# VH-VL binders against f9vpa4r286to426, part 5

Target 1, 141 residues: f9vpa4r286to426
Amino acid sequence: VIEEIKNAERVIVIGAGTSYHAGLYFSIELNRLGINSLPVIASEYYNVRSKKGDLVFAISQSGETIDVLQGIRMMRNSGAKIISLTNVIESAIARESDYKIYMRAGPEIGVAATKTFTTQLASILFILSVLKKENLKKMEK

## First folded at step 23 (VH-VL)

Design v7
Fold by OpenDDE, fold request of step 24:
Structure v7 (fold): chain C 141 residues (1-141), chain A 123 residues (1-123), chain B 110 residues (1-110)
Amino acid sequence: as target 1 above (141 residues)
Amino acid sequence: QLQLQESGPGLVKPSETLTLTCTVSGGSISSGSYYWVWIRQPPGKGLEWIGSIYYSGSTYYNPSLKSRVTVSVDTSKNQFSLKLNSVAATDTALYYCARGYQYDEYRPWFDYWGQGTLVTVSS
Amino acid sequence: QSALTQPASVSGSPGQSITISCTGTSSDVGGSNYVSWYQQHPGKAPELMIYEVSNRPSGVSDRFSGSKSGNTASLTISGLQAEDEADYYCSSYTSSNTWVFGGGTKLTVL
């Protein structure tokens, strides 16, 4: 997963609602690390022109978000690789991903997706921490 | 306080197009946390989901009506609309607009409803 | 798309507890926890009473509760009051990414 992110020409982070906001944060942080990243609200996936070399990072708690699923299918058809962050194991989005990350937060029951957002951020922060460590190692060489 | 109000003609002739507008007040339609829905209820019958729209313009329709239905949104006016083509007597119903939740997906319950507007299809 | 199956009518006396069933399939009620219940008084819009099988929105009386087993969801109204007389509709998300409603149940308070 980390190598894919590092080697990607562009990282497209896609999500809906709360997941989009988590993705937005992730995208911003990636850009701060010098990794070209584009945040995409899932409902506007059709506005994105992806190509081979792109990496799609799909965020969906349920793993069944329609717009996200349609988005990754379109982008995959263009040659993009897919990494997913979902809460539900073997969800539709997860099954159609090259790499699967599970937040393992249990079911979201509340109206507000607070649990979803916090667990997504935790996962994203972990990924970012690994990326930062690798960058530091590179600088030390 | 959030309010939804349906508006449009109460009478439409067969084969014509029904156009309804839902005006949202007390809150912005341009919120990523919600989506907007049309639901109808024929007299003495149950409820039927017609279609939904996100503020970005993304739409989902009931498959039974998809070929005849268009839902649109006007964020500048804080409104969303329904167009139903080629209406028939079976389209006679009380039409509601409502609000749904969009946190990580379109969640299938509606908390705020308009009062509804009756549309009768008759020659 | 077929409606969910509800009893046409139920009745109870004040203070009693009644239950309304909502039967679907593995593609809707049995396929997810996205089951909702609505109350509708004559001449009024439906009001959300239960969402996600058993959750109550703010302002809804705790006399209303929801549950689900298999392909059947249930709405229970305890301490029945005259004001509870209304039509009740269940609804569920479907595997086809649609929302389906039940046929409705008329509750009469005797």
Scores: ipSAE 0.033, ipTM 0.687, lowest interface PAE 3.1, mean pLDDT 91
Fold by ESMFold2, fold request of step 24:
Structure v7 (fold): chain C 141 residues (1-141), chain A 123 residues (1-123), chain B 110 residues (1-110)
Amino acid sequence: as target 1 above (141 residues)
Amino acid sequence: QLQLQESGPGLVKPSETLTLTCTVSGGSISSGSYYWVWIRQPPGKGLEWIGSIYYSGSTYYNPSLKSRVTVSVDTSKNQFSLKLNSVAATDTALYYCARGYQYDEYRPWFDYWGQGTLVTVSS
Amino acid sequence: QSALTQPASVSGSPGQSITISCTGTSSDVGGSNYVSWYQQHPGKAPELMIYEVSNRPSGVSDRFSGSKSGNTASLTISGLQAEDEADYYCSSYTSSNTWVFGGGTKLTVL
């Protein structure tokens, strides 16, 4: 999945509600790393024209969020590849994705954070840390 | 004014199949904004989630019932249904249908419930 | 997937505050903030009182509040009124799109 992100012409990050905010953070950090990225509110998927070479990173804990599902269907019909970040292995979004990342939900200590958002953010931070390490290695050469 | 109404037989014989239907009025079951669930309550006992169906057609079931249960949608009648095979006395319960929301965020709680229908399993 | 543990009954006098506990495991109550509370009057369907641990739907009195610590969620009802006499159920969503409910608590207003 790292190689797909690095090689994409553009990474479109789609999510609804709190998943959109996790995706917005991801997209901002991707752009800081020099990876072209566009965050998309799932309900506005109609406004996004995708093409071959685009990579869609779809965020949905349940894997059943309807606006996300409809968005990835449209974008794949236009030639984009789909990576999903979900926690349900046979959900609709996971089944319709080319690559699948499953969130690892575990015990949470704290009263302020929603576990779903925290696991989404943790997965995103891990992906970013791998990308950052690769960029730093490249710069040092 | 959204309303959920359960309907079906009040009495079912052991080993037969229980079929219940939930009719949605004041709203549309074909809306992608919602998912639909069945929950039951044995007399004098607590609640038990049975299963759910999403707009995508995905279904999820309580592991203790998964081998016997099917949930389906009939959009032409604005209904969703529960089939429970091979019923026994332990399946005697008040059966509720309910709704969850998933339009712009996933909400894993049930904000609308039917009034319930009692099903007794007896010869 | 195990049922959540609630006391069978609680009681209080009008005007008092009472708390109902709901204890699960790290895979349900302790694993997410998707804990909800339902009120059920005799002969009626359950009604949502609290979602996401502490949020009230529109129309629910601010006398109802929720909290969670570790594997235990709590519903607190302040300023008890006779109309609060009902059964109360907690529920927890798991990350696999399944739900567990508590066994229920009968609240008696003395």
Scores: ipSAE 0.330, ipTM 0.745, lowest interface PAE 3.9, mean pLDDT 85
Fold by ESMFold2, fold request of step 24:
Structure v7 (fold): chain C 141 residues (1-141), chain A 123 residues (1-123), chain B 110 residues (1-110)
Amino acid sequence: as target 1 above (141 residues)
Amino acid sequence: QLQLQESGPGLVKPSETLTLTCTVSGGSISSGSYYWVWIRQPPGKGLEWIGSIYYSGSTYYNPSLKSRVTVSVDTSKNQFSLKLNSVAATDTALYYCARGYQYDEYRPWFDYWGQGTLVTVSS
Amino acid sequence: QSALTQPASVSGSPGQSITISCTGTSSDVGGSNYVSWYQQHPGKAPELMIYEVSNRPSGVSDRFSGSKSGNTASLTISGLQAEDEADYYCSSYTSSNTWVFGGGTKLTVL
């Protein structure tokens, strides 16, 4: 999913409640890395018009958050690709996403120790770390 | 105000299928703000979560019951239902329907419960 | 059967404080702050008393409080009153959109 983020014209990060706050952090850091990003409170999804070339990064612990689900449906219908970060396989948000990141699907020990918000942040930090390394390589070259 | 009411047979024969219905009053089951669950309590024992259904139509089940359980919604009747196949005496219990919230924030707890309906499995 | 361990019964005198424990694992009680407590009077449906470990719904007395340490959650009832006599259940959400309940604790007010 790193390549999709790097190649997106804009990364729209959508979430509700605590997931929105994780997404806000992600969007801020993406913009600092030169990746165009827009954080969206899920209940305000209707204020955002997406298009082909957009990538939607949807954050939902349950994979069933209605405003996130409705938002990704609208944005996918407008041509955007969807990456989901959720804890639940077979959830509606995961099923309707082009790319899926599951926090629950880790090793048995990792799943047992995982906390929802910290797991979201850990996944986001890992993605940012990889993107940061790519930027350093470009500056060297 | 909001009320959840279980209905269905009080007596079911072993090996048959139990069907229970929860009628929602004072609110809409088709609202995306909520998810709907079934919970049971065998006589003199504790609570057991059976399964849930979400706005998307997604269902989740207790692994111990998953092979026998179906939860569904009928938006035209403002109801959701439990179907439990191949019942046995151990399925005798007080069955509750309940509600959870998911509109702008997922709340994995149940804020409204029905009064429960007793189902006895016997010949 | 119960996935969370609660004492079968506790008792206290009016005006005292009592605490009910709920012990799970790192996959439930220890895995998130989605621990809830329900009160059930005889013949009645359960009622939510505590959510997210320590929060009270509107209308629930501040005599009820909750906490968690590691894999053990606790419900404390201060200023015990006769009306508090009931069964109490803890519950925990898991990351797979499933729930586990404790076996219940019968509180007797002496």
Scores: ipSAE 0.241, ipTM 0.715, lowest interface PAE 5.2, mean pLDDT 84
Fold by OpenDDE, look of step 23:
Structure v7 (fold): chain C 141 residues (1-141), chain A 123 residues (1-123), chain B 110 residues (1-110)
Amino acid sequence: as target 1 above (141 residues)
Amino acid sequence: QLQLQESGPGLVKPSETLTLTCTVSGGSISSGSYYWVWIRQPPGKGLEWIGSIYYSGSTYYNPSLKSRVTVSVDTSKNQFSLKLNSVAATDTALYYCARGYQYDEYRPWFDYWGQGTLVTVSS
Amino acid sequence: QSALTQPASVSGSPGQSITISCTGTSSDVGGSNYVSWYQQHPGKAPELMIYEVSNRPSGVSDRFSGSKSGNTASLTISGLQAEDEADYYCSSYTSSNTWVFGGGTKLTVL
């Protein structure tokens, strides 16, 4: 997963609702690391023109969000690789991904999806920490 | 208004396969806002969740029945079905199909139910 | 999976208030706000009465209310009426992404 993110020409982060906001944060942090990243609202996936070399990072708690699923299918057809972050094992989005990350958040506690959002952020922060660590190692060489 | 209707044989022999179909009208199974569920109720007993299916084909099963259960969806017919293999007397029940709500998360309440169909397992 | 725990039966007189409990674990009732309640009259399909612990669908009487504390959810019916006589089931989502029902409670209106 980390190598895919580092080697991607562009990282397209796609999600809906709370997942989009988590993705937005992730995209911003990736750009701060010098990794070209584009956040995409899932319902607007058709406005993105992906190509080979792109990496799609799909965030969906259920792994069944229609717009996200349609988005990754379109982008995959253009040659993009797919990484998914979901809460449900073997969900549609997970099954159609090259790499699967499960947040293991359990059932959502509140209507505001607080538990889901925090677990998404935790996963994203972990990924970012690894990316930063590797970047530091590269600078030391 | 949304309507769900169960259909299938009311009698099945032991060791055979129970097959039921739920026909949905007044709404599309292909809607991403919902998932579809099978629930059963043995005579005089409580409700038991059997399985759920999303229009994409993603399925979730009761662990106690997982080895014998298959749920499928036919978007062209606006139907979803239940297959239960190797039935026994304990599988005698009123079988319901129902609709659940989904929006980036499955919601565990069912707002629309079929009337149910009785399936008796007997030799 | 095991059912949530409900009392087998409860009773009350017209006009009274009764409460039905639904006890689970931290992996279901205690782990989320996704608790629902269903009313089932004899020979009828269950009807959704409460969702997300305390929300009522359109058309459901305000005499029905729900709450939760710890691993126990409760359905309260105020101003009990004869038509309320039915079986009541609770339901919850689980940490394993499954659905579970309670054993059911028979409500008798005296």
Scores: ipSAE 0.059, ipTM 0.708, lowest interface PAE 2.7, mean pLDDT 91
Fold by ESMFold2, last read:
Structure v7 (fold): chain C 141 residues (1-141), chain A 123 residues (1-123), chain B 110 residues (1-110)
Amino acid sequence: as target 1 above (141 residues)
Amino acid sequence: QLQLQESGPGLVKPSETLTLTCTVSGGSISSGSYYWVWIRQPPGKGLEWIGSIYYSGSTYYNPSLKSRVTVSVDTSKNQFSLKLNSVAATDTALYYCARGYQYDEYRPWFDYWGQGTLVTVSS
Amino acid sequence: QSALTQPASVSGSPGQSITISCTGTSSDVGGSNYVSWYQQHPGKAPELMIYEVSNRPSGVSDRFSGSKSGNTASLTISGLQAEDEADYYCSSYTSSNTWVFGGGTKLTVL
């Protein structure tokens, strides 16, 4: 999925609630790496026009968040490819995605934090670390 | 005010299919903000989650019951239902329907419950 | 089928504090903060008392508190009152959109 992120014309990151906040962080860091990215609150999916060349990165712990599901359906129908970050293999969002990343719960951190948000962040940080490592190789030339 | 009301037969014979319906009033079952569940409680015993259905139509079941259980929704009647095949005496229980929330945050706990309906499996 | 472990009963006198334990595994209680507690009076449906380990829904007395350490969650009821006499169930969300419940604890107020 790294190559899809690198080659996308735009990475649309969609999530609801805590998943939106994880996605916002991801989108900010992608833009810092020179990858065009747009964070989207799932309930506002209808405000985004997508096309072929767009990549949608959908974040949903349950894989059943309806606004995320409706958003990826609309964007896929407009030609975008879908990557999902979920915790449920047989979920609707995972089934309707072109590429699937499954979260794994890690150790509990923080009093107010949920393991769901931490797992989303860990997955995002791993993706970002791979992207940063490849950028460093190109910059050395 | 939201209310969940279970309905169905109080007595079912062994090997038959139990069908229960939960009628939702004061709210809409076709709302994407919620998911709907069935939970049972054998007499004098604890609670057991049976299965859930989401707005997408996705269903999830307790692995111990998965081969026998089906949950479905009828949006025109504002109802969801449970079918449990091949019942036995061990399926005698109070059966509850309940609601979970998933609008701006996934909340994997049940904030509203029906009053329960007793189903006895006996010949 | 893999119920969480709770004591069958606990008791206390009015004004005392009591604690009910709920032990699971790293796949449920230890795997997330999605641990909840339900109160059930005789002949009534369960009512949510605690969600996400330690949070109280609106309308639930601050005498009810929750905590978790490792694979064990705890419900503490302080200032015990006669109306607290009920059955108490813990539940845990297990990844993949499934749930497990405890076997229940009968609280008797002496």
Scores: ipSAE 0.342, ipTM 0.748, lowest interface PAE 3.7, mean pLDDT 85

